# VH-VL binders against o60147: the designs that were tried, part 97

Target 1, 175 residues: o60147
Amino acid sequence: MLEKNKYLYIFRHIQTNQVLLSQGNVLKKTALFQLPYPLQKPVAPNGMRPAKLRKDHWVPLLKVEFPNESMFQSVFMQLLNYRKYRSVQPLTSDLLKLPIPVRRRKIMRQEVPNTIADLADILNKEKFPENSVRLQLSDKSDSEYADWPPSVQIDSEEIKLSRGFREKTTVDEAR

## First folded at step 3 (VH-VL)

Design t21 (framework fv_dargistotug)
Fold by ESMFold2-Fast, scan of step 3:
Structure t21 (fold): chain C 175 residues (1-175), chain A 120 residues (1-120), chain B 106 residues (1-106)
Amino acid sequence: as target 1 above (175 residues)
Amino acid sequence: QVQLVQSGSELKKPGASVKVSCKASGYTFTSYGMNWVRQAPGQGLEWMGWINTYTGEPTYAQGFTGRFVFSLDTSVSTAYLQISSLKAEDTAVYYCARLTYYSRDWFDPWGQGTLVTVSS
Amino acid sequence: DIQLTQSPSFLSASVGDRVTITCRASQDISSYLAWYQQKPGKAPKLLIYDASTLESGVPSRFSGSGSGTEFTLTISSLQPEDFATYYCQQLYEYPTFGGGTKVEIK
């Protein structure tokens, strides 16, 4: 029997570098609620216009394979908590001096290194077995944003998918 | 099943305060935004604003700043609308409605509505 | 704010009739338009989102069309349970609703 929900898929926005976490290999629109800033400028600065999920604007950042669902759930929840924690922290003095649009761009640009650092921090705190967690990155140099514990194996092959992690379905293969 | 259940009707005097609740069930509360919509007797629907359930950040429509406050208690999957210094013109049915992006991007489901009557 | 103008505000029709309701936006909203049905004493119910996509469980006699500034809700064969007020809503900016169209069946 295959274990359910042992993979974490992380995506980044091609322009803003904002990050989305997903339990599946396809991004769903609900993931947009992870973002503190809208993807598109509304006509009004504080507009609530829901962003349509443009899947072609999101590319794989990394994929994490856990040995079981329990470890996956623990790490996934901790990453969401780290993201929530970051969203409520006071801004640094250097960021407060910047105009709001410039400030937001700077914060968004840091989501990739921050997410990778947070993942590594969580994995370093956990007592997972050696070589039990497998990381596959789109750009292996992104692994340099953190120091990884012995529990982590970094796959030698990079993710080459340009549009998410979607694989061909039976229906697509019949076409 | 996904549903929103609101608190019961309220009868208040001008100048009083009221707090309407909207309890969510059947889904992950923090994955979907929550909207508030007002409908005065015999009138149409008015969007009041929304609250980001993950961050707690509220956004108010132009007519609903000041006396209106959106808040959350994520431990019980409940959103709140508080109206202070009630006026007769606040008499209306107040609805909460979920904003969903998963193939729907619209208001669904809706709470059953809470009638707030302001009279002396 | 984007204004939505619904027409007509009121209509009477017989069971089996084809009913058409229009919604006009004050500026281009692409396809960011939804239609809701509200029966007396009840909360609104989503019928159509993204201008033309029918919500699951909604009868196929309901359909939506349009893009940009002009949108239409059509009921191909009116039934007694379709007695209701219908609202359009845009979510291109801060959400706004049309004034509503009350449909009475004779």
Scores: ipSAE 0.000, ipTM 0.468, lowest interface PAE 15.6, mean pLDDT 80

Design t22 (framework fv_dargistotug)
Fold by ESMFold2-Fast, scan of step 3:
Structure t22 (fold): chain C 175 residues (1-175), chain A 119 residues (1-119), chain B 106 residues (1-106)
Amino acid sequence: as target 1 above (175 residues)
Amino acid sequence: QVQLVQSGSELKKPGASVKVSCKASGYTFTSYGMNWVRQAPGQGLEWMGWINTYTGEPTYAQGFTGRFVFSLDTSVSTAYLQISSLKAEDTAVYYCARYPGIWSEYDYWGQGTLVTVSS
Amino acid sequence: DIQLTQSPSFLSASVGDRVTITCRASQDISSYLAWYQQKPGKAPKLLIYDASTLESGVPSRFSGSGSGTEFTLTISSLQPEDFATYYCQQLYEYPTFGGGTKVEIK
């Protein structure tokens, strides 16, 4: 169980570029259930299998601040639905020509551009107030994957948090 | 039911050529990839490459470029492995195996074809 | 290429024993690992794919676990028909197999 939040934390895998969505600033192993196969079998649940979560392999991609929990929940659920929809769509002809392991890697690498595009699409369809949604990225150039609506304010300050949005530990004596 | 039936054993001299067949039945041939796997006597399994049965395009593992050719005859649902300029180290059992893509791994295998290369 | 190391190479066991076989990858392969069973003179048979998913028709005494670089195949109660050689295979990159584990009668 995640607590109610007005922040959406989005993580990226350092090697595969796979994306995880979180309601909290620390990833839980249950987040791995978000990782679909390129195509889901009718019999298989969400296309993910239980695995060890290597938290050091996931870095911040972006953080979204909503004015209230209701807007957060709406967008979060829609993003999860977009990911589920993508997992059951037919593959393009170009992808079908590739060996399956290479195909899987290419699909995984597209999760960052796809997630950013999906977020922008959802926000463009919603009629949120001007400048009501604040977006903060680890790499501001990633915002170029989409065209953003007037409701979105992109923070000029990039994310400086390490290891999944965590602040420095007391061992590091940093704040 | 799904079945992959391979051609019989071959005894060849060094420098000769061999063509192994793998005939599929019980499913739509072009909907599944075909992989080739080698096993030398007393050794483990070694992946050689695969062929896309829909496009006919082969992909070879690093050690299997040049002398090895994967091909198809879609009209008879058959995949082929040809080895040219045979060497003693090519002595092995050669398997074909079906690949259903993202839904599973090599779910059906041929019975294997023993190729022996000797003087 | 990605290397898979299986241990042990050989093990002796009795009917009813719990058997565990390990497969270690030279790099993170997520869950893109399969397990095969091979009996002498026969083609391999798929047991498990995606590290832990049991292939249809495979007895429930077989189970797989692990992710990243360490994987295990477990046979909870060994039966006479389970004496065979077992191989792991990664499909994260171009496929490679482990060296195999031969399970012999004690």
Scores: ipSAE 0.006, ipTM 0.455, lowest interface PAE 11.0, mean pLDDT 80

Design t3 (framework fv_tocilizumab)
Fold by ESMFold2-Fast, scan of step 3:
Structure t3 (fold): chain C 175 residues (1-175), chain A 119 residues (1-119), chain B 107 residues (1-107)
Amino acid sequence: as target 1 above (175 residues)
Amino acid sequence: QVQLQESGPGLVRPSQTLSLTCTVSGYSISDSYYWSWVRQPPGRGLEWIGYIYESGSTTYNPSLKSRVTMLRDTSKNQFSLRLSSVTAADTAVYYCARGLWSGYPFDYWGQGSLVTVSS
Amino acid sequence: DIQMTQSPSSLSASVGDRVTITCRASQDISDYLNWYQQKPGKAPKLLIYAASSLESGVPSRFSGSGSGTDFTFTISSLQPEDIATYYCQQYYSYPLTFGQGTKVEIK
């Protein structure tokens, strides 16, 4: 079959800093099942999940272009697994001492640096060809959350926040 | 490539403090991950000691918690272990290791440093 | 603490043999189990994470299975370089705990 998906789109919440992964340039409501991260077994919600998807509250964090769909699928699934296992790890003693609302805000705030570090870790392990993976960020300073392997090329141009990942159309914007 | 290297005295007197440093190259310890210590007494299995996170937060094995302190020095890209009031039971090879968030697998290890507790 | 028990404590097998070692947790740990290989005088090396996921660069002859309390690690065709002690490790709760190890030797 034809390889269609070779882009990973990552969004962040403008207020909470929570992160959502997407295979398309527009978030679907089903992405909310990532919050809290998908689990193999049912677990009680910890109050970090938004009640509904408000697309205006989510902005681009970064876009990753892979050489082919197979590499995209491998990295995407590994990243989802990283996020899943983070959600069930024991909380540190320092976090357990904090009031629940403060603890939740601190955990949510760390999702951006954690996601970027997880992505870099996966890419360091995969041994892709030099300069084969393109990374474009909304804030290039976020790339400093990790050390990137030779396979990664960071785009000098940042994603424009006001437009998001939306494709240009003949009605709205020319490509 | 990420590399970890232990250093510190190989001989410690009983009742003194064991002090080891782990130097990390190829990755910044301030970026993230759970920087950990694991020990192995001669001819025995592995025992997890604790970790220090990028924020400086620590979690220690309850069996060692009263004697363990872990610190990080981001300017030198190092993290350290101090174990107080040592006895012969603390004689072991001490490894530093990087713990991943996904299941806390230890994907990079130092070569290990033998510490003997003897008078 | 979650106690991890491995069996057997040691085994001897011939090159090309299928080798199986087991790990039992004292309570349900879901799939939160890793397997490590340790060669004499060397640091442990991660082989399997999350009970069944093969670490990058690790030969396909190594595999893991199981969930809950009972876990299995298999080498489908034993090679001379596989002589080592193998450890399971749970990461379901703190403290992180390891099995006592299984020493694999060639006959």
Scores: ipSAE 0.006, ipTM 0.477, lowest interface PAE 12.3, mean pLDDT 79

Design t4 (framework fv_tocilizumab)
Fold by ESMFold2-Fast, scan of step 3:
Structure t4 (fold): chain C 175 residues (1-175), chain A 119 residues (1-119), chain B 107 residues (1-107)
Amino acid sequence: as target 1 above (175 residues)
Amino acid sequence: QVQLQESGPGLVRPSQTLSLTCTVSGYSISDSYYWSWVRQPPGRGLEWIGYIYESGSTTYNPSLKSRVTMLRDTSKNQFSLRLSSVTAADTAVYYCARVYDWLSGFDYWGQGSLVTVSS
Amino acid sequence: DIQMTQSPSSLSASVGDRVTITCRASQDISDYLNWYQQKPGKAPKLLIYAASSLESGVPSRFSGSGSGTDFTFTISSLQPEDIATYYCQQYYSYPLTFGQGTKVEIK
């Protein structure tokens, strides 16, 4: 029942806190290509197959409703670009001193604050109409990672956490 | 299904180079894991030697860094350890092991190869 | 280097007993701690990762807890097959370091 291409769904991994961006309320296997770090052991004869999507390992982080598809596409592509940019930047000297597993875990745990900050940064740079963008979070305190522009309205209702995402309306049923 | 097996000489003379190979089956060493060597002197505890990463880069224990080299051979699905200028203190069981990145633990080990440094 | 100190160095207990081993880090390592079991003549086996997470296939009688500098490993009901030396290991900072080991024997 929801309009196509006006919603951005953001998911986090329950073990690693890695973040996936989705144009639909059901996470697709291809979304795993957003991740620089594997989630599980690949099963392939030659090791060329990506890790399997485990839908029960991803929970909603937030949902964003845009006034139109053009604004949605702009913000979605900018978020992907911010993530890409972060992944290719030189690591800080503090991070380079850490063992690789510790370093990656530290980087992964920061993906939630970073994604929220990036979203806010993009929305602050855009000239969207007042109260035109609606945010619904699973944990409303996550909104404190950023300062939001007048274009953003934060929903008082939180998204309840779900581990299955087998039904397309799981995130959308939250009130 | 993943198995690791060490191979190499069990006796090395002082001042020579200790060379060991780890053969991996059931998984490609080019995939998203780190591969490690860990040693254990008889009756003592465990000492981490180093990592070789998916990129082929390495990180070594500073106590051994000047003497250690780790290499991988992806065509044979093997990685190796070279430890130069050995002394009796290098007598140990040498294990190869795998670290899965997000687990951050040594989840698969070889059976161990005893290397004795003696003249 | 981060020093890992285990206590006790050895213990003897009866089948069915609760066994507790402690591990102390010389500095804060958050929850970056693993526990391993090593039986005589065998390679170590990962039991617990990230201080409290049970490795796949490991019996539920094994558990870990703690954060910062003080960590505990528990066997809720000791079985004969649990006779082994147990090691903690930090992966917070290079070089990776292990505790000295705790030998668990049956009375």
Scores: ipSAE 0.006, ipTM 0.522, lowest interface PAE 10.8, mean pLDDT 81

Design t5 (framework fv_tocilizumab)
Fold by ESMFold2-Fast, scan of step 3:
Structure t5 (fold): chain C 175 residues (1-175), chain A 119 residues (1-119), chain B 107 residues (1-107)
Amino acid sequence: as target 1 above (175 residues)
Amino acid sequence: QVQLQESGPGLVRPSQTLSLTCTVSGYSISDSYYWSWVRQPPGRGLEWIGYIYESGSTTYNPSLKSRVTMLRDTSKNQFSLRLSSVTAADTAVYYCARHPWYTGYFDYWGQGSLVTVSS
Amino acid sequence: DIQMTQSPSSLSASVGDRVTITCRASQDISDYLNWYQQKPGKAPKLLIYAASSLESGVPSRFSGSGSGTDFTFTISSLQPEDIATYYCQQYYSYPLTFGQGTKVEIK
């Protein structure tokens, strides 16, 4: 294997604010199994299959570039572990008193702040070299959900939603 | 910390109903996980029996559906299994377990309860 | 129902050896496959989910790969504590089904 995987792509749902993590710049259908709450009812009554992935409903939240695959894998696995940990914590009594749809909506809306805070916490603990990790956000104000360590360099350019994480075509370059 | 614990009779006579209860601590069974029973006959592999969803809705393995009932008691944070018309083939260690639908994996299991079907 | 078939049914290897177990689904299940370790008298323990994702706290010597109908589980350097039966499980559709298991022993 000549090429390394060193990019983490993070997507958010345009309506629910739910977050999906991806090792590639295009979401795979199985990424939907990261979600504790279904976006819609199962496609088959006897199936655990999520509803079909609608890629147009997911937009870039941020892209993280690591200097090597080992650092990428470490951080990616820790983020998945943080998400699992959050999903099993007891809900507060106030949340439990809410109707289920209202409760789920409140929990889902917190996934963007929570994911960003978790990423920062992992990077603060790992003590990576200065300016070794590069963040590019679709909305730079989202970086304010956390305090970043010296290892992190935030890109001055935001991700263009019209391009997503896709590479430019000759048509896009002309526009 | 989430813990699951099976309880119920370890010996059941042929033609009777097998009844087991799973007591859950550290998490509410009314929240968004699926709560399942899985069994393992001595020296054999694992067989999924069914789940009860947070709403009380159930899905059972078609091979067992005519004999299986699962119920929940939210006041005690328990869910239960009833398997009717048992035979020697139902002798197994019975586990309760949970899984989130977002990954479909069983992340917490009870320690298992051996149920022997014998006259 | 989706049938899951594991190969081999049992194997013996030496400490430090690379061990590979295969799992075949009777139909395309994409990457909706988990791997478990079960030690005698204990409940199964999740090692790998979604075909290739390593569970938290699981040693990096365990890995999974594959998609569609053919999957592999690998222990890169077998340790004595890895003596166990290993199971694959699909979650593409109900009923959930497991492979018959592969028993791993030290020779």
Scores: ipSAE 0.000, ipTM 0.464, lowest interface PAE 13.6, mean pLDDT 81

Design t6 (framework fv_tocilizumab)
Fold by ESMFold2-Fast, scan of step 3:
Structure t6 (fold): chain C 175 residues (1-175), chain A 119 residues (1-119), chain B 107 residues (1-107)
Amino acid sequence: as target 1 above (175 residues)
Amino acid sequence: QVQLQESGPGLVRPSQTLSLTCTVSGYSISDSYYWSWVRQPPGRGLEWIGYIYESGSTTYNPSLKSRVTMLRDTSKNQFSLRLSSVTAADTAVYYCARSRFLEWSFDYWGQGSLVTVSS
Amino acid sequence: DIQMTQSPSSLSASVGDRVTITCRASQDISDYLNWYQQKPGKAPKLLIYAASSLESGVPSRFSGSGSGTDFTFTISSLQPEDIATYYCQQYYSYPLTFGQGTKVEIK
């Protein structure tokens, strides 16, 4: 099946605030290859499967609509690269003073503001046409984690959420 | 083990469409990974053409985007490349390859199919 | 597009020699670089991913290092079966781009 995909979906874990990126409105178990962070493991060897994805724990954080698939893929790849970059940065002395469980929670909770800031940074570096990128959030206040370029149009309507890692938002018609 | 195999005509006339199919065994193209095409003109380096994702969504190198179409047939576990309006510059060995999600590294390749564009 | 420049374009070395190949990116790509080996008439083979990670099943004489714009690929003790062209590839930004290759021959 040929699919015209110009949407980027970002999901967050309800409890940990960990973030997963998806190229469609359905979060697939393969997205777990993006974890763990901050220390990234190599992509699973041939035949290895990622950990089980529990649908009740992941909800959409935001949805980005691009004018075309080239712009979508450029931003998607750069977001994955920003996450990798963050995973290899040294831990601060303040974080190292915390008990391991507390430190882990702080790092994971920071994934939402970090991902939003990274997205905005990428979009500011790209010189996309004015109002060409549509951003729709589940919680509009999350847009305050960054300054957005003129290319970004923030939708006044928040994402209507259903429980689980699937939503009924229409992807581009492909068939 | 995962295996990829290219098939299709080795000779294409200028202005016609180059058509290749990649048959995958040992792994489902619907599970994960990016399924890609990479070409290599004789004596030159490698050029990434594009990929098709497990969902069927495609992404093409901007330099080729207006001429490239990729499709998949999940019932046959195949994905294909169509390159329109070919010229002598499109003469190359064409490889299909599997690309890992996170590192965009190509871990399995077909043997390559030489396509010559000539009258 | 990010341009990848490899040096040298070719080299000849003796069995047992330490061989070093350099790859330079036109902009900072962090550690988002892969290395491939291509033997004559064959498809490329992944050797190193993420600048320094050795692919499973690849001999330990192969290694990679570097970050930012300057990267190095090393064969610590050249073997006859290592005669090949070696390519770097960045995945920092779309589209994916490869270096022009370094041909390694035994003298």
Scores: ipSAE 0.006, ipTM 0.542, lowest interface PAE 11.6, mean pLDDT 80

Design t7 (framework fv_tocilizumab)
Fold by ESMFold2-Fast, scan of step 3:
Formats: C-alpha cells, structure tokens, sequence
Structure t7 (fold): chain C 175 residues (1-175), chain A 119 residues (1-119), chain B 107 residues (1-107)
C-alpha cells in the first residue's frame, strides 16, 4: 500500500531564517542541498557534501494541506523551481555595495517573505477549488506577505511534527 | 560587471617558480565565492589546480599540492598562484576563475595567460 | 580521483541538427556535474550546472540530463556560433576533474 502525500511542510532556520521545503514533517540531510548559502562551509577534501543537519535548529514556518497528491506535486515542484531561479539571479548593485556578512544576512532574512510570496503566487496562478487548500502558519502575521486566492483557507491550529522528527538523521525526497 | 585578468611572466625556466596574479574587478574576492586556478596544456584538456576561499583557506589538487601556493591580497582585490620546481610539463594556458563548491560551476573566467617553461 | 570520459572525442554536424555528447564518471557523482563550452583561443563558459540546470543567459537549445555515472549534453538545433569544444566536469569530490573534451564542428 503506497501512502500518497498531500502535505507540504516549510521550515525556517532559527538563526539565519533560511528556508527548507519538505514533503513530510521529518527533515533529512539531503534537504540541505536546497540552501544557496550553506550553514557552514563543507570543505572536506574527499567530498563536497553539505554539513551535518541539526534538526533542533529548524522550526516549522508553515504547513499546507492539499486535497490530493497531484495538487501537492504541482505546487511543490513550482516552489522548488522558484527557489532555484532566485539562487542564480545576479545580485543587485545595492546588495553588492554591502559587506559580505551584512549582504548574506539580508538575503537570508528575505527567504521567509520570498517563500511565502512565491507560494501565494503559485496558488493564485493555479485555479484550485474554493477553500480546497488549508494553510497553517506558526505566526499568522506571516500571511500578510501576500494576497491569497479564494482556494486558500488560513487556520491557526498548531503545526504537529512527527514523533521521530528530531531522531532521524536524514530527510529523504520521494523518488 | 565581474572581470578577471591574469598577469605574470610568459616564460619560466625549468626548476624555477611560476608566479601569476589574478586581478578581479566588479566584485570583492572577500565575498561568498571560491577563487580558482585551472590550466590547459596546448591542444589538451583542462586541469584544476586549486581553490582559495574568501577566508584565505586553500585546497589544492593532490597531484600539484607539494608545489602549489595560493594567496590573496584583499587590499588589491587579487589572488595569486605560485608553482615551484617547474618542468616542460607545466607549459599551459593558466586561467583564473570564480566558482562555488556548492551550487554552480565556474561562472567567470579570465582570458588565460600562456606560460611556457623553457630555457 | 574521479575519471571523466566523454564520447565522442569529435563530431561534425549540420546547422539545425540535434547534437548529443555523453560523459561517464568512474564512480557515482549524483548530479554534481557541469558542462562548459570553449571556443578556440577563449576561456571556457559555463552552460549547465548540477547536471541539468541551465546557466543564466544561456540559450534554451542547450540541455543536460543524467545522474549517477552517466550524463548527456544536448544541443537541440546546432547554430554556427555553437562550434566549440565541450567539457564535462565533476565537483562531487576533490580533485575537481574534467572530461577530455568533445570537439563540435560544422560539416
């Protein structure tokens, strides 16, 4: 029996505000490949892998429940594409004038509002049925980064993580 | 616009040290990239020499590690390559390049400087 | 060291043709592979990174695919300005290594 996922979890880093997308409420090491600015420089001579995942440094930003797996997959893939596009854009001249630590902090702090805006943009372009998408936010004020379509129902229930969330060593993306 | 430019002697005698400098404009070498040297012997393929990171830390190709030193001068926005005990096998076009460990490859390159090892 | 082997070593094709180049790694490198274009007397230019991601400003006729040990680079409709040598490069493990290159010429 194959369980079909219809939930998108988005996590933010407690210090940097960098964002990770997950198909479930368990983070795995491979999710770190989403980061344009690694949390530490992985300089191992025999490998170019990201640094060790510290799950206690990631907290839920939001959770989205879709009515079916097809809608989930469409939105998830589009959101990953938006993130890839942002990571390769040239930096503005205003950002380039800033010292590197200040510049990186500004860019990383924008990941939360950018991800929320991207999600809303995708949902506005997809013409899903009214009230078919359930959005839970850890901080409801974060919904103000975007205008949401009538397909989105925002609620304030607490986001629940899996029992084993912080015990797992990796987060695996579905094949 | 980011530009990289190699400079240094085009002729080096066997057993001496090859020295090249890469001058970067339009971007600070203290910013979030890895700065690299790559060489290409005439008519042959590309060989990576090493990285210098924004912190000044280096990683070298093991085949060259005993002979290679890379340094950076943030006040001049330059990084350099020194290759000791050169032989005819070190004759190549030497490129400096900006790259990242993480994400994309070498996205900006210098025009290349031919260094011939001969008496 | 991870060895990168390209095939063919050279090819000749007509304008408008679909050109395919392959690259094989001596071990699993996941998707840590770049493709570069080098015109005679010029520095290499990054076209594809992470096996399949198109570099900004690069024409959409260029594409990459593959993972693990077997990779493909494609030019969907060859243009005269595409005459060059193309290199794959792994960045999974140090030292960084390049394929030997594939020379693309017009018939």
Amino acid sequence: as target 1 above (175 residues)
Amino acid sequence: QVQLQESGPGLVRPSQTLSLTCTVSGYSISDSYYWSWVRQPPGRGLEWIGYIYESGSTTYNPSLKSRVTMLRDTSKNQFSLRLSSVTAADTAVYYCARGTYWDRGFDYWGQGSLVTVSS
Amino acid sequence: DIQMTQSPSSLSASVGDRVTITCRASQDISDYLNWYQQKPGKAPKLLIYAASSLESGVPSRFSGSGSGTDFTFTISSLQPEDIATYYCQQYYSYPLTFGQGTKVEIK
Scores: ipSAE 0.000, ipTM 0.461, lowest interface PAE 14.4, mean pLDDT 79

Design t8 (framework fv_tocilizumab)
Fold by ESMFold2-Fast, scan of step 3:
Structure t8 (fold): chain C 175 residues (1-175), chain A 119 residues (1-119), chain B 107 residues (1-107)
Amino acid sequence: as target 1 above (175 residues)
Amino acid sequence: QVQLQESGPGLVRPSQTLSLTCTVSGYSISDSYYWSWVRQPPGRGLEWIGYIYESGSTTYNPSLKSRVTMLRDTSKNQFSLRLSSVTAADTAVYYCARLSYYPGWFDPWGQGSLVTVSS
Amino acid sequence: DIQMTQSPSSLSASVGDRVTITCRASQDISDYLNWYQQKPGKAPKLLIYAASSLESGVPSRFSGSGSGTDFTFTISSLQPEDIATYYCQQYYSYPLTFGQGTKVEIK
């Protein structure tokens, strides 16, 4: 039977601020193919190695709940397209002036603001029903990176302690 | 090498506000990680006070949250602790520490600053 | 709040002895537990994270094990420099909580 998804899970790397998108609440190592900059040094000079998935190094950034699978898939695919488009654009002269390690660090740190802005832009272009999309953030101030449409309802409660978005039903999560 | 160092008055009178600053070197407090305060009363164990996230958002221990405020000064690469309405029970060594992972473990730690609450 | 209880509260052992400290959580915390060493007058130092992972630069004589509610910290061959108070800490749920500490002294 076909899996029905209506949640988008977005993770942030604690050291680099790189972002990973996931259709499930647990990160899978295939998500690492989204990264333009590997998290670890290549093993061999003549080959590319995918970054090793260290679950403890990826924390929740935000969770988006959609009313149905169709809306979820549309937004998820558009967000992946936005990220791919950004990765192939020419670097500005300002960035080219920077040493390579500094340049990469600056680009990586912008992934959180860029992902949030891209999400908001997609949601503004879609004409979803009022208050139909629920957004829950780990840090509510991150919502200030964008202007949100009327379709978006931002949860007053932040995402609490978690190894990713795994739910803990027996744990008291009161702050 | 990332280093943390506490500073502030070592003596505070009852009912006043305890104020401490943590200066971070070797890493920007505007980067990932949660910047935290932990205290230890003389001869007793460790108690987590709270943390401030890279954006300025805070989370406090419920036992202290009505009295605690944490702020950051990104231009000086510092974060601070304010604890209001202090009593003798607040006498402790106060540590600032980086909370690695989300949440997780504390590393590195500052050297600790003893604050005595006495009239 | 999750309460962390350490046992024993203090112990005395000889150089070369195997030292074992236990930590019990009031509820299931999976493997979300750390161990710290604190020498007199100094800040705590992380030794073990995620119940059993040895922090870089920490001697191999230190080890951790356990899951759920029961955790063990072991020093396989006690050295003079290991005289300290040891603390467990859970990061499964807010607020973050520490055990009361175990003081390790040499006979």
Scores: ipSAE 0.000, ipTM 0.460, lowest interface PAE 16.7, mean pLDDT 80

